# Ledger of designs, part 14: VH-VL binders against q7dma9r51to147

Target 1, 97 residues: q7dma9r51to147
Amino acid sequence: GDQVIYHCTVRTLDGVVVESTRSESGGRGVPIRDVLGNSKMILGLLEGIPTMHKGEIAMFKMKPEMHYAEIDCPVSAPENFPKDDELHFEIELLDFS
Below, E stands for the ipSAE of ESMFold2; O stands for the ipSAE of OpenDDE; V2 stands for 0.75 times the mean of E and O plus 0.25 times the DockQ between their complexes.

## First folded at step 5 (VH-VL)

Design P1 (framework fv_ponezumab)
Fold by ESMFold2-Fast, scan of step 5:
Parts: sequence; structure tokens; C-alpha cells
Structure P1 (fold): chain C 97 residues (1-97), chain A 129 residues (1-129), chain B 112 residues (1-112)
Amino acid sequence: as target 1 above (97 residues)
Amino acid sequence: QVQLVQSGAEVKKPGASVKVSCKASGYTFTSYYIHWVRQAPGQGLEWMGRINPSGGYTKYAPRLQDRVTMTRDTSTSTVYMELSSLRSEDTAVYYCARSPEYVYDSSGITKYIFAFDIWGQGTTVTVSS
Amino acid sequence: DVVMTQSPLSLPVTLGQPASISCKSSQSLVYSDGNTYLNWFQQRPGQSPRRLIYKVSNRDSGVPDRFSGSGSGTDFTLKISRVEAEDVGVYYCMQGTHWPYTFGQGTRLEIK
């Protein structure tokens, strides 16, 4: 599969950051590295990221069925994560190979 | 220039399968979804399904799900659409078309959809006894 | 599936006169992001379809400004302000909001 490297910031409908890879938003400053096809990615990112171009920043507005509340979601939601809420995923695609 | 070039016309008997190809050139193959749309003679357009050329993920129209298969070969920038158990009502022109964005029926995700900015020239498939 | 209904099915027009095509959906096409994924395509005789309009009212590159789209929710219109001979063909509306994507039955525009 293709490797993807991206930053991700997850917000609730009212703009509260619940998770981020960016240090300015409480993250570690380390982007996520995944492999499409064999990745344990949520449905929305698995479908969304391949439509992006390197260097692009996109907002994906995801209802629960497109992230952690998806039937057969391959990734468990973090503890106390609002998995049953609509969430906004800000993705900056750093590399796509 | 950006192009989608499809394979030539096919004549098949009922019950056979047909496999149509769509070769992309002039752009980054893995950056755009490829959809398949067909048109029976004198009829309107019917969406059949789509493939993500990067990961190979597919989504098919429910009416065709048991008979249609879409695949791709990234080394040749080619998408394939195979339709099995052919019937006379499958006689149509089959088009491939690219789209850079998408939407989902669960209203979960979207940026926006171009709705097929570039189309192939079409492949006529005739099913007759 | 979302049913897309076009009217009229046949549209004879005089050169230079305006033309209008209606498209109605069986469900709202407003997506959760506030966008409406209603598109219009033109298919000239013997040719592949081409996109004219996306997201209700946005013209595609190279599409003349005499084409315009409007509407909201379930009721949409494609207008041609001054019909030219090259506009002969079939026009389709298409929704991308709900899966599976569906097209209207088409409106054949011809010069009388």
C-alpha cells in the first residue's frame, strides 16, 4: 500500500479539540504514519486521505458512522473520546508515496 | 493532456462476462477516483460503482453488487470493470469517469464532489443471443 | 435510492431564446456539511457526457456563462439564457449527496 504521513486535529461541533498530533494543540508534534490497504484507519480517513494532494490541508466532517462508531471499526476510540458525536478532522497531508 | 481511454466494443452472449478497461494518462492516477456509468440505448445514465486507485477500495451500486467487480493496476494506470451473468438489458455504452472528491450516504464525510470532470470515450457492450 | 425527476423530458427551443430545465429529488440533497451536491451534465449526440455545473450553481471550467444553476433542498433548475445550436443534446441532473449516486431521466434539448 501507499504510505501516508499526516497531521490530524480532531474537534467537536463546538470547536473543542479532543485529540491532535500538533504540539500547539496538546499533541506530541509527531505526524501519523500509515499504510493504505493494510492500515488500521477509521473509514473516513481511509477514504478521505487518498483524495488529497501532498501539502493540502482538508477538513473532513465525520458523523459517528465514519469514525469510531463505524460497524467493524478497526481502531478503538481513546478513553472518554466522544465517539458517538459528529467530529471534524483537520488533516494536513505531508507525504503520499 | 488528461485522458481516459477505454477498450473496444464487445459482443457477448447472455450469461457471459465482460471486462472493460480504462487507461488514465496526463495526471497522477492515484489522486482521483474512477467511476463507472452506463447508458442503455436511448436511456439515461446509471451509476455502477467507483474505485479508489490508490488503495483499491471499491463501492458498487446495490443493484449490481453481486455481478460487478472493479480492479486497478497502478503500474499501467488502468482501471477494470467486470460485469458477469450478462443479460440483454446490460446492452449499453459503459463509461469511466474521474472524480477527485466524494460523498457518503451516511452523511459522514465530504469535501466536495466534481461529479466526473473527465470521461472516457465509452465502450459499447452488446448482449445478444 | 434517491429518485431524481426532470421536467420537461423534451424541450424544443428557438435559437437565441432561453431554456429552463427542472430537477426534483425525492429527498433533500443538503449534506451534513451544509453543501448540496447537485450536478448538471450535458451529453451531445454521439459524445460522452460533460459536467456543466457542480454544487448547484458552480460552472465548470470552459462552460459558457449562459449556463446557470440554481435551487435548494429538493428543487433545482438549469437555465440557458440564450440557446445556441451547439447546445443540442440531453441534459442530466445528478445527486452526489446520497449513495448510490443517481441521475435524472434526462431532458432532450432540440432546436425547433
Scores: ipSAE 0.013, ipTM 0.545, lowest interface PAE 8.0, mean pLDDT 82

Design Pn1 (framework fv_ponezumab)
Fold by ESMFold2-Fast, scan of step 5:
Structure Pn1 (fold): chain C 97 residues (1-97), chain A 128 residues (1-128), chain B 112 residues (1-112)
Amino acid sequence: as target 1 above (97 residues)
Amino acid sequence: QVQLVQSGAEVKKPGASVKVSCKASGYTFTSYYIHWVRQAPGQGLEWMGRINPSGGYTKYAPRLQDRVTMTRDTSTSTVYMELSSLRSEDTAVYYCARESGITKYTYSSGETREYDYWGQGTTVTVSS
Amino acid sequence: DVVMTQSPLSLPVTLGQPASISCKSSQSLVYSDGNTYLNWFQQRPGQSPRRLIYKVSNRDSGVPDRFSGSGSGTDFTLKISRVEAEDVGVYYCMQGTHWPYTFGQGTRLEIK
């Protein structure tokens, strides 16, 4: 189907890492596994990831309403997360099936 | 596929009101601002205002503020623009447009991409 | 309101030659977040406007590499490196930094 496996690093406009799946950036080193259309994904990734091909690395610069500040967002932002700011999502797409 | 589909052409008399619709599809309706821009025959573009469909919050151009009203219906993913006290100078093509919320930068190519979508336009003619 | 002034208003060009359009704003377009919200739009005859450039120099998806934007503060330029027949139309600059948003008066590009 539309299963996607990816690493994600989230940065502020000034380049400060606020969350990451990568161990070198404070994450657990485990990529995210989601299903497009059926998973609880932020809107910007739901729209952006389908434009990528396997092995690609891309940066998605998102206005707040494209991530955690989306009205009725299906994903909860971590507490004290800068959800009302523009955020940059660096995605490495590991698999798309 | 993202689409903005507008209502059909309108002919109105001076002093009347017109209400133009813009139906959105192919994306989450409440996640993008919708702008209204008009263009008189043979003239340039004029920004009229915008609406945030999630909260219904609006901001209008000062010269039109007393005559323009923008609303939305989340159940039908439709934005409306109503212009009252019509004058012959309001004869124009009226466009709705979605404000971009996402930009993709591809490291391998150095390319930056953003998406912008406009409705097909609605012709409003004001004549006696 | 911020006044956007374009020059020239009429731009006849020979196919394959470069074209350049200037846009000047009555005040700085740098927003408090450090971004400059200067956009360029193209309107082909009988069509809705299409954005070519956003934030001064970034090309929208599907826009050919021959289009480029540059500038800072109050002075901006749109360049077409090699004009093609499909480039005929009116080009508008637009600022999204200050309310209300305003457009330039437009530049009509024609093939001579």
Scores: ipSAE 0.225, ipTM 0.580, lowest interface PAE 2.4, mean pLDDT 84

Design Pn2 (framework fv_ponezumab)
Fold by ESMFold2-Fast, scan of step 5:
Structure Pn2 (fold): chain C 97 residues (1-97), chain A 127 residues (1-127), chain B 112 residues (1-112)
Amino acid sequence: as target 1 above (97 residues)
Amino acid sequence: QVQLVQSGAEVKKPGASVKVSCKASGYTFTSYYIHWVRQAPGQGLEWMGRINPSGGYTKYAPRLQDRVTMTRDTSTSTVYMELSSLRSEDTAVYYCARGGITKYEPSGTYVYYFDYWGQGTTVTVSS
Amino acid sequence: DVVMTQSPLSLPVTLGQPASISCKSSQSLVYSDGNTYLNWFQQRPGQSPRRLIYKVSNRDSGVPDRFSGSGSGTDFTLKISRVEAEDVGVYYCMQGTHWPYTFGQGTRLEIK
């Protein structure tokens, strides 16, 4: 399948950063790499990212049921991730092949 | 006429728990966060945490998360803050304050903090 | 945590004269959306805090225009162009860019 490379910053409804791939937001500066045909990506992003164009930055509002709180969520939450909060995922799509 | 009205003063012994209420009126209760901020005598302001009244979702300051619990009752438009295992250092005025909800924008989000405050509740912890 | 440092901590001023309060953050308060979530609050004696300024320089409704906020990145200033008796109190800067939210130590404005 399609390969997706993106930066992600996860924010609470208050706009506070709780997790990020960007170094300026506490991350390692390394983007996420995933393959849609065999993806462990959060379901909300799996539906949303294919609508983006390379180089685009988009914000996805994620209710708890669309991210780690969902019973069928395929991605393991990081320790202390706020699973029960509505979260905003800011995605910069670097490559979609 | 946005108002946040808090419960009255409390005097507690070390080790006890205290539960302070904050009743909201004059706006749609579920459309705004309620935050709790405390102030020890002669000291500055310390953010304790917040609750989203719509879903009941909470986020607490790391130093307090093991002792603080925030809840709400949508039928009475009231938020509660309970602090357990009280110490003399918890003696403070406790305020509730309204926060704006982040709006979706393609270029980011906008958040407004603490636009209306309750009158404060004095909690005294004495040995 | 982001440390917010205010100076001076005590500010005696003469009525009608200007007053200026500095606030410095231990790291940049610029959010990825381009906004800077720096707020200023006033607390008059015996009263609850009141927000004066949000996003560095925007005055809240009902706040007199003699109050102004400025700054960028890590360095911010609150100015009062002509101090009035009702301005006595403690002023706090506060950041909402980084979790957890943090306040400065406060600046006590007094009439001399």
Scores: ipSAE 0.006, ipTM 0.575, lowest interface PAE 11.7, mean pLDDT 82

Design Pn3 (framework fv_ponezumab)
Fold by ESMFold2-Fast, scan of step 5:
Order: structure tokens, then C-alpha cells, then sequence
Structure Pn3 (fold): chain C 97 residues (1-97), chain A 127 residues (1-127), chain B 112 residues (1-112)
């Protein structure tokens, strides 16, 4: 399967950071390493990341159904996550192999 | 070429169930939602519900939620809509329609609704 | 549910003349992203609906430029600058801003 390595920053429509992998946004500074099709990725990222090129930074706007709003979402929503709101996912794709 | 091809006409008795299919081609099946919209003879359009083929997640119109079930088969790129406990008022043409809403790649990206439609399936409920 | 109200319900027009259809929503259709998700669909006799306009004023590819959409908030208009015989059918407005999605009752366009 294709391995993807990326940084992710999740923001509300108002630009408030909800979650991030970047240290400057409260994260640990370690990018996410996932394999397409066998990782616990949210639907929007599973569909969105394959449209990117290595080194690209893209912003994905996602309706709740594409991220944490579904009760059977494979990724547990963080505490107080605004799961019923539109969210913006800023993805920096570091590697795609 | 994006195409949605629906199953043929059905005639049912009151109290029966009907299952209509919608086969998608010409695009990545799991990347787009499929909606079901019906139209009674001489009447307007009524939204019934939507399915995300990627996870099978569904949202139904409140007044239909106890009778409608939407499913998909990713191996055949087909969406199904089943309506139970049929009444004469369910006589209609049933359409499937594609939706690109849910995700956009750009900061200025927007959602689209019902960009491609199936040809329709006539369901007649008659005593 | 958001109620979409169209007027007129029946629109007889002379070939080559302009036509105008109104659509009013019971709530503002401005979404949280600043966009207004109002769409217009055409249904020719015996055919499936076809989207003409999305986000108030954007024409779908293949839709003639004689069709235009305008409006804001709760009041929207579809205009045909010069009606042609192929325009006969029913026109529907539809909102995608609020869940569940809703359609207007339709406007039947006829040639006099």
C-alpha cells in the first residue's frame, strides 16, 4: 500500500486550531505516518491525500461526514472536538511512496 | 463519462417493499455521495436521503427514516434504496443523483449538489 | 425544514421573449463558509432533472448563457434572456445550506 507521511493542522472555520502535529501549533512536531487503505484515517484524508503531490501544502474543507462526525468514525475524536462543524485540514505531504 | 444507470420499473402492492438500484460509472465511486430524490406524478422533487459509498454512512429525510434504507456494493459500484411498508402515496419516479459535497481541496473550495442524475425508476403502488 | 417557495407556478412565455422565476427561502441560505448554496434545476418533459445553476449565479458547463441566476440571502431569481422551444419544462430551486436539503415546488414554463 502507499505510505504517506504528512503534517496536519485542523482548524475551525474561524481559524482556531483544534489539533495539530506541528510544534508551533501545540503538537509534538512529529509527522503522521499512515498507509492508505489500512490505517485508521478519517474519510476526508483517505480521499484527499491521494490528490496531492509530494511537498505540496493543501487545505481541505470538510463537512462533518468526512471527518469525526460519524458515530463509526475509525479515529476517536479528541475531547471537546467540534465534530459537528465544518473543519479545515491543512496537510503538508512530506512523502508519498 | 459520468453515468448513473438505474434499475427498471416496479409495480408493488400496498405493504410491500421495493429496492431500486443505481449503478455508477466513469468516476471513483467512493469519492462522491449518492442521493435519492423522488417525484410523485405531477408533483415536485422530494429529497429522501444520502449515502457516502466510502463508509456506507447514511442520512435520511426525517419523515422517511423509519421506512427507507440505503446501502451500497463497492465491488459493483452500485447504490440501493429500499422503501418498506409501501403506500399509494409512494407512487413516484425515484432518482439517484451524485453529490461532490463533503470535501474540497482548496481554501476557496465549495460544495456542489446533484451534478449528475440517473434516468429514474418508476415505482407504482396500487391496490 | 427550510421551505422554498417559487413564483409563478405556471409561466407561459412567447418564444424569443424573456422569462423570470422567483425563489424565496424561509431562512437565509448563507452557509458558515460565506457561500450561498442555492441551485437551479431544469426538468424537460419525460427527462431527469439537470442542474443549470449552482451557488446562486454559476452556470454548469454546457448550459447556454441565456440562463442566469441572481439573488442573496432569502430571495433568488432565475432569468432566461430569450426563451427557446427546448426550454419547455419545470424549473426547481434547491437549497444545500441547511439539512435536510429542500426543493421549491417547481415552475412550469410553457410556450404560448
Amino acid sequence: as target 1 above (97 residues)
Amino acid sequence: QVQLVQSGAEVKKPGASVKVSCKASGYTFTSYYIHWVRQAPGQGLEWMGRINPSGGYTKYAPRLQDRVTMTRDTSTSTVYMELSSLRSEDTAVYYCARDSSGITKYEGGTYEYFDYWGQGTTVTVSS
Amino acid sequence: DVVMTQSPLSLPVTLGQPASISCKSSQSLVYSDGNTYLNWFQQRPGQSPRRLIYKVSNRDSGVPDRFSGSGSGTDFTLKISRVEAEDVGVYYCMQGTHWPYTFGQGTRLEIK
Scores: ipSAE 0.076, ipTM 0.646, lowest interface PAE 3.7, mean pLDDT 84

Design S2 (framework fv_pasotuxizumab; at its last look DockQ between E and O 0.25; V2 from the best seeds 0.21)
Fold by ESMFold2, look of step 6:
Structure S2 (fold): chain C 97 residues (1-97), chain A 129 residues (1-129), chain B 107 residues (1-107)
Amino acid sequence: as target 1 above (97 residues)
Amino acid sequence: QVQLVESGGGLVKPGESLRLSCAASGFTFSDYYMYWVRQAPGKGLEWVAIISSSGSYIYYADSIKGRFTISRDNAKNSLYLQMNSLKAEDTAVYYCARSPEYVYDSSGITKYIFAFDIWGQGTLVTVSS
Amino acid sequence: DIQMTQSPSSLSASVGDRVTITCKASQGISNYVAWYQQKPGQAPKSLIYAASSLQSDVPSRFSGSASGTDFTLTISSVQSEDFATYYCQQYNSWPYTFGGGTKLEIK
């Protein structure tokens, strides 16, 4: 299990922020820390983060089944999250260890 | 050897039409967003048009909307710009450029970067009466 | 449209100097900024994406940073091959706009 540390900003396809870890976008400014294989993560992040290198910022377009509309999704959607929409997930990978 | 080669530039009169081509080699053309960017003599860079990897999403700068048409032929690894109703202000070197769209298609995930990573050498279009 | 205000418009430097070029965005654009180098008579070359990520085969003397809507390109020790015009670009929202350019010339 590799540890990953990252910021995540979720936007509608039109660019409107709906959720973010970044303080400038309404979050706490604290990145997410997960362990691949142990932490509960949405499927799109499990598939997408391994394609990134440390320091990379990438945007992923995810259909609902790759995030909170996944069958038996292991995490609950944030309050008022558009879980049935296709969305952009911007990831800044701070560490991959 | 990753390469983009523009062609089809030349001298034309105002109101005429011209078609630019960009031939791609050394990469899987159908995996990439493609762009046209232009640069008037002695001026900076100006975005012209974008086309998605499949060709289904197309966007134009306001300055050329309704006059230029971007298209692609993925079977021929070619990008095109059809330029109609040309004006003197369209005089520029026209570059094609690619942007990585790393398609990580695992049940509906697509990875983008959107920054340009390679550019062609350009083709000059001169519009003069 | 998002304006990218690039400064200075021109800059003279000697080989070995540290050079800083800035762009200011007219609104928040996250880190969706790229930097390009263009030598006379040549096509642009991509240097940096995502404000600070270095493209492959670009020398490590190039770096980028962001603070709010202020973005910088730094060359830590200018080399003779670095004399060129540099452009920033935002790609947060279309139209994807460029800064006006900074011509770096030999002093």
Scores: ipSAE 0.327, ipTM 0.592, lowest interface PAE 1.1, mean pLDDT 86
Fold by OpenDDE, look of step 6:
Structure S2 (fold): chain C 97 residues (1-97), chain A 129 residues (1-129), chain B 107 residues (1-107)
Amino acid sequence: as target 1 above (97 residues)
Amino acid sequence: QVQLVESGGGLVKPGESLRLSCAASGFTFSDYYMYWVRQAPGKGLEWVAIISSSGSYIYYADSIKGRFTISRDNAKNSLYLQMNSLKAEDTAVYYCARSPEYVYDSSGITKYIFAFDIWGQGTLVTVSS
Amino acid sequence: DIQMTQSPSSLSASVGDRVTITCKASQGISNYVAWYQQKPGQAPKSLIYAASSLQSDVPSRFSGSASGTDFTLTISSVQSEDFATYYCQQYNSWPYTFGGGTKLEIK
């Protein structure tokens, strides 16, 4: 599978940050390192990230069925997270190989 | 009508600071990513900074990183650019610009791509000794 | 960084002429290209996004096309109000980069 490195910020439709890798959004400032196809990843990201180029910044709106699943993902949902709502994923693809 | 109006430009010396403002009207400001773009006299356009709708996502051009700070006040429909440690090469007309959401759908996801649609008239910043 | 090589840097035309401005990207950028028009003393105006989509209120004589890494802005019949400087921009990858500009002058 392809190796990917990316920053991710997840927000509700109201703009509330659910999760982030970016320090300015409350994260640790450490990007996610993963392997597409072989990793536990949100379905929407599995499909969205391959459409991106290195250095690209994009926002993905994901329907409920395309974001958090029962499987552990690099991006975790809080316990009180509205799993039935659409989410916004801001992605910066740092590396793709 | 949709409108962006920049202010705060002027003449300053190298090393000094300046704060630019952009007043938005005619649209729901809080729904849009906002940009600063600058243009040196007689030169082309250069992307400066971006801020997301909520202000949580911020990105800077390498040329100004660490010296400039972009921020917004959605309650005031205002965008700001705090410019510190100004250099002569920062001399330019500074524009604020709105980024609409350009979207395509794929397998239940919508990808938004950022571009500019509305620009202010710009405010001139001159850095000279 | 992705380079947008814009050509020509200047172009003279008469009203009614067909003109074409080109930007070549240094690498693949899909269709993430915008075109802007800037008249002297004015702010840029957005013309085209996604390589070929016209912004609202842009006359139909303007069109954009893409072929690989080659992007073109075409004015089918130049009008007097079209004399300006035009810029291409890629917004595929950060840092976003602009073409050097093309000044369309009256012949």
Scores: ipSAE 0.059, ipTM 0.694, lowest interface PAE 1.7, mean pLDDT 86
Fold by ESMFold2-Fast, scan of step 5:
Structure S2 (fold): chain C 97 residues (1-97), chain A 129 residues (1-129), chain B 107 residues (1-107)
Amino acid sequence: as target 1 above (97 residues)
Amino acid sequence: QVQLVESGGGLVKPGESLRLSCAASGFTFSDYYMYWVRQAPGKGLEWVAIISSSGSYIYYADSIKGRFTISRDNAKNSLYLQMNSLKAEDTAVYYCARSPEYVYDSSGITKYIFAFDIWGQGTLVTVSS
Amino acid sequence: DIQMTQSPSSLSASVGDRVTITCKASQGISNYVAWYQQKPGQAPKSLIYAASSLQSDVPSRFSGSASGTDFTLTISSVQSEDFATYYCQQYNSWPYTFGGGTKLEIK
């Protein structure tokens, strides 16, 4: 499995930041580290991140079934996340492999 | 016909303010990322500001951060740039532009590609001095 | 910031000539490069995205290619309406930077 390192900011369509790894958006400034091949990632990121290149910043708009409202989602939704809403995921891919 | 039309440019003095507008027609404005790009006389293109389809994601060029504010009104199909504390180096033609969405085969995911496909005609801002 | 170095700053050609314009990125940007054409007094027109994908209604004589951090715009047979300034742009990382432009002039 390929290791991926990325920053993520999740926003609702009405402008609320619901989660971020970036310090300027209320996060810790520490990127996420994961392994694509054997990870438990939300569907939208599992499909979206492989379309990116190292150093790229991309925005993904995801319907609920592609994030936390996926049936039998392997990742638990964070407390009070709007799991049934469409969300924007801003991903900065820092490293791939 | 897909169209972007800028307005609000003019001649101002250093320290003054202007508000630019961009009117969109012929497409679903609320589905697109929008941008302001400027070009000083005889110079190249320079990115100014970006705003997401809902307005929830905004970024500015360092040279105008804190002085300019990008906003949009999806009900009116309009993009705005509020320019405060104008300087001589802000003299330029200001263009609005949009980027296409790429929908991947996975239903429910839209990836935005930030290359421009449609540009407005531009509006000239001249800051004397 | 990623710097896009465009060369040459100007070149002259005759109708029917093959012309190539080059843009070099200061770091890897994959294929996230667009090319724009601008005629005097007009807004830029989008020609190419993703380094090699042609925009709708752009003549097939225009093409783009990528090799590492080097990106090339080619006009296979220059026509009179092609004399304009051409700009590359990277949209891999913020800020989305433009090249300095290449003015294609009639010989």
Scores: ipSAE 0.374, ipTM 0.684, lowest interface PAE 1.1, mean pLDDT 85
ESMFold2 (binder alone), look of step 6: mean pLDDT 88; pTM 0.876

Design S3 (framework fv_pasotuxizumab)
Fold by ESMFold2-Fast, scan of step 5:
Structure S3 (fold): chain C 97 residues (1-97), chain A 129 residues (1-129), chain B 107 residues (1-107)
Amino acid sequence: as target 1 above (97 residues)
Amino acid sequence: QVQLVESGGGLVKPGESLRLSCAASGFTFSDYYMYWVRQAPGKGLEWVAIISSSGSWIYYADSIKGRFTISRDNAKNSLYLQMNSLKAEDTAVYYCARSPEYVYDSSGITKYIFAFDIWGQGTLVTVSS
Amino acid sequence: DIQMTQSPSSLSASVGDRVTITCKASQGISNYVAWYQQKPGQAPKSLIYAASSLQSDVPSRFSGSASGTDFTLTISSVQSEDFATYYCQQYNSWPYTFGGGTKLEIK
């Protein structure tokens, strides 16, 4: 379905964590809840997450135009974020309904 | 053969400038993040600067921020460190290092290796009056 | 910044001994720890990544393990070429930080 709950860790090509929901990576330990079709989500996740199975961990390698450097991206990148670089989004899909 | 070769080190006086170069060969330089790491005589390893594959993302150690500038020229497979306002505390061997993206295991699962896999031999910078 | 506290700072051993070097992270870093070996006058050499995975061409006498925020490098039977300084590094969170180093000396 339309609802997804997931943990996300965003890494640069050399593995530097720039953003994470996981507590071991400096996040709060709280997963993201979002709704496909109504969500303000980056393009690569909108296309990638529907290919996953519940409980799966998958890695999405995104060129800049698939994340924050997308024209009219609905989500703001954090300050000093490497938005013009390839980024790797490690997603653990907790629920898909 | 994959290689990183540093050059440009030498003896300078406090307050002077020096430019280090790192020549890469045997791999697609523009696909990798690059680092400068230094080591003072008899001391441990300390990172200095990082630059992303495109050059758009750069981070510096607080001890050299505002004094050193990292840059790269992907067409020439070269990495640079411009060092200004040098201090005695900057005396060290400076290494150029590469961080790989990932490897696949026998099941096709992506494993991140993010640790430095290739280091240059280093170039000595001595700052002394 | 994540602090990597490495111990001991120096260790004396004889050929054939089992030696253990430890590294403690100030916070959770999963298994994103690397170990490096550095011989006098040489650049560091990568030994281990992901806390326990050996790099290619590294002898099997080297091993790494993790328990919470505690990470260990073990040499099961020290050889003469192993007398060197060893460093741990975390690469979970920016900035990447190194341990202070452990010098393995001949007894």
Scores: ipSAE 0.005, ipTM 0.553, lowest interface PAE 14.3, mean pLDDT 81

Design S4 (framework fv_pasotuxizumab)
Fold by ESMFold2-Fast, scan of step 5:
Structure S4 (fold): chain C 97 residues (1-97), chain A 129 residues (1-129), chain B 107 residues (1-107)
Amino acid sequence: as target 1 above (97 residues)
Amino acid sequence: QVQLVESGGGLVKPGESLRLSCAASGFTFSDYYMYWVRQAPGKGLEWVAIISSSGSYIYYADSIKGRFTISRDNAKNSLYLQMNSLKAEDTAVYYCARSPEYVYDSSGITKYIFAFDIWGQGTLVTVSS
Amino acid sequence: DIQMTQSPSSLSASVGDRVTITCKASQDISDYVAWYQQKPGQAPKSLIYYASSLQSDVPSRFSGSASGTDFTLTISSVQSEDFATYYCQQYNSWPYTFGGGTKLEIK
């Protein structure tokens, strides 16, 4: 697979930020680096990010089964994470190679 | 039914401040990304700022970064643009805009498209000495 | 920044004519292009998103197409109410950038 570098901000349906890579949203300001098909990724990102173009910012609204409530999800939800709720993933794709 | 109404424009001198407001009605304001776009007299459109539905993500055009601040109050269905250190180049009609609503597709995931679908009528800001 | 170059800056047409307005991106933006119509003294109205998807309440005579970095807005049969300035916009990369506009003059 292709390598993707992106920022991610995860929000609940009512707009509360539960996780972010962005410093303005409480993150460290360091983007995520994943390899499509090889890195452990939630299903919605594995399917969604390939539809993006470099420099694009996109929002992915995901039902629970497309993120941490997926059967046999390869990624562990953070502690006290609302894994059974609809979550909105805001992705800024910085690089695609 | 769906409406955006801007207010707060006026005549100011260089170096002064002004606050613009945009009142939203007819939709669930807290679910939408909001934008400010401006247009100088007789010129084209220029994007100014974006704010996410929760207010957590904000991005500015380089020409106004550090001088303008976008914010929102979801309880009041209102968008704001605080403009500081105004320059003659900031003279323009300022529009608020939103992106289209989205729904889940059959796979349980929906990609949000960030194009404008609804625009306000605009409010004129004139900066002159 | 991605530059959007519109041509022509002005275009004259008679009612019933087919007109095309072109917008060229300085780099690949895929299909992340929108088109807006603005009448004198009014706010812009959204016509097209994702290069070819028509907005609600926009007449079917308007259409958009893409070929590489070239994007085209077509009006199949110009009507008098189509007198306006048209703008393309890319929303693939930040900052969002608009074309310079094309003024359509109805004869």
Scores: ipSAE 0.065, ipTM 0.596, lowest interface PAE 4.3, mean pLDDT 83

Design S5 (framework fv_pasotuxizumab)
Fold by ESMFold2-Fast, scan of step 5:
Structure S5 (fold): chain C 97 residues (1-97), chain A 129 residues (1-129), chain B 107 residues (1-107)
Amino acid sequence: as target 1 above (97 residues)
Amino acid sequence: QVQLVESGGGLVKPGESLRLSCAASGFTFSDYYMYWVRQAPGKGLEWVAIISSDSSYIYYADSIKGRFTISRDNAKNSLYLQMNSLKAEDTAVYYCARSPEYVYDSSGITKYIFAFDIWGQGTLVTVSS
Amino acid sequence: DIQMTQSPSSLSASVGDRVTITCKASQGISNYVAWYQQKPGQAPKSLIYAASSLQSDVPSRFSGSASGTDFTLTISSVQSEDFATYYCQQYYRWPYTFGGGTKLEIK
């Protein structure tokens, strides 16, 4: 049950931003706040974020089965999201407690 | 012990072709994104091309797109740049560079740091008549 | 393309001085900024990645910071081997673009 606060920017292999929490990338500027053990986070973030340190920025390359195309994924893909494509998830971990 | 060594540079005429090679040693070449970066005499750095560890994506600078081809041979620990239709403005020292890639678990997640950590010594390409 | 604007283009300093080189991105790039050092006739050397993380074997007098789209490289106490040209680079989105460089000259 660790609390995590992070920014997330999702890009296609070609570098096109499809979703972001950052204002500079078209998001609202509000980071995501979640609890790992009770989270509806996608599989790749559940596995990846615990490898990070506070203040770190990491890029996770995920095959579709590691994000929204996962069988029994607990989270629905956003509308018009390329859920069947390989995607890069940039995560800036702001807090981990 | 990690090294990148470029070769294949030389003096050529406009319109000719040249092939550059970059020999990697001291690390698992197939784990790394590879890059070509060039620098014209007295000028700054300009990115040329990128190739992923498995060659699944390749990107080129607009100025050389359609004329240059990046490729790699992981069995030979080598990176290549095939340069066709060379122009005077292609005159530069060409550097090979790598960026690390990390796999953190058995579920197939790959963590990337795309910044260059190791550069080669460069090879000079001069295009003039 | 994301433009990286470095300032100043040149800077004079003496051994022991604190120097700061700045780089401004034309849009948000998170912390995906690297800094490189290049001495005349040599290949660039990697100094910093992720805006503030030092590469292995880089002296602690080098540091990087980020504030919005503004990035800085600081040398807290310049040594004789530090006189070189410094480049910033964004690797947030293809194409990966470099700043124009800052030449650090001895006074």
Scores: ipSAE 0.015, ipTM 0.600, lowest interface PAE 6.9, mean pLDDT 83

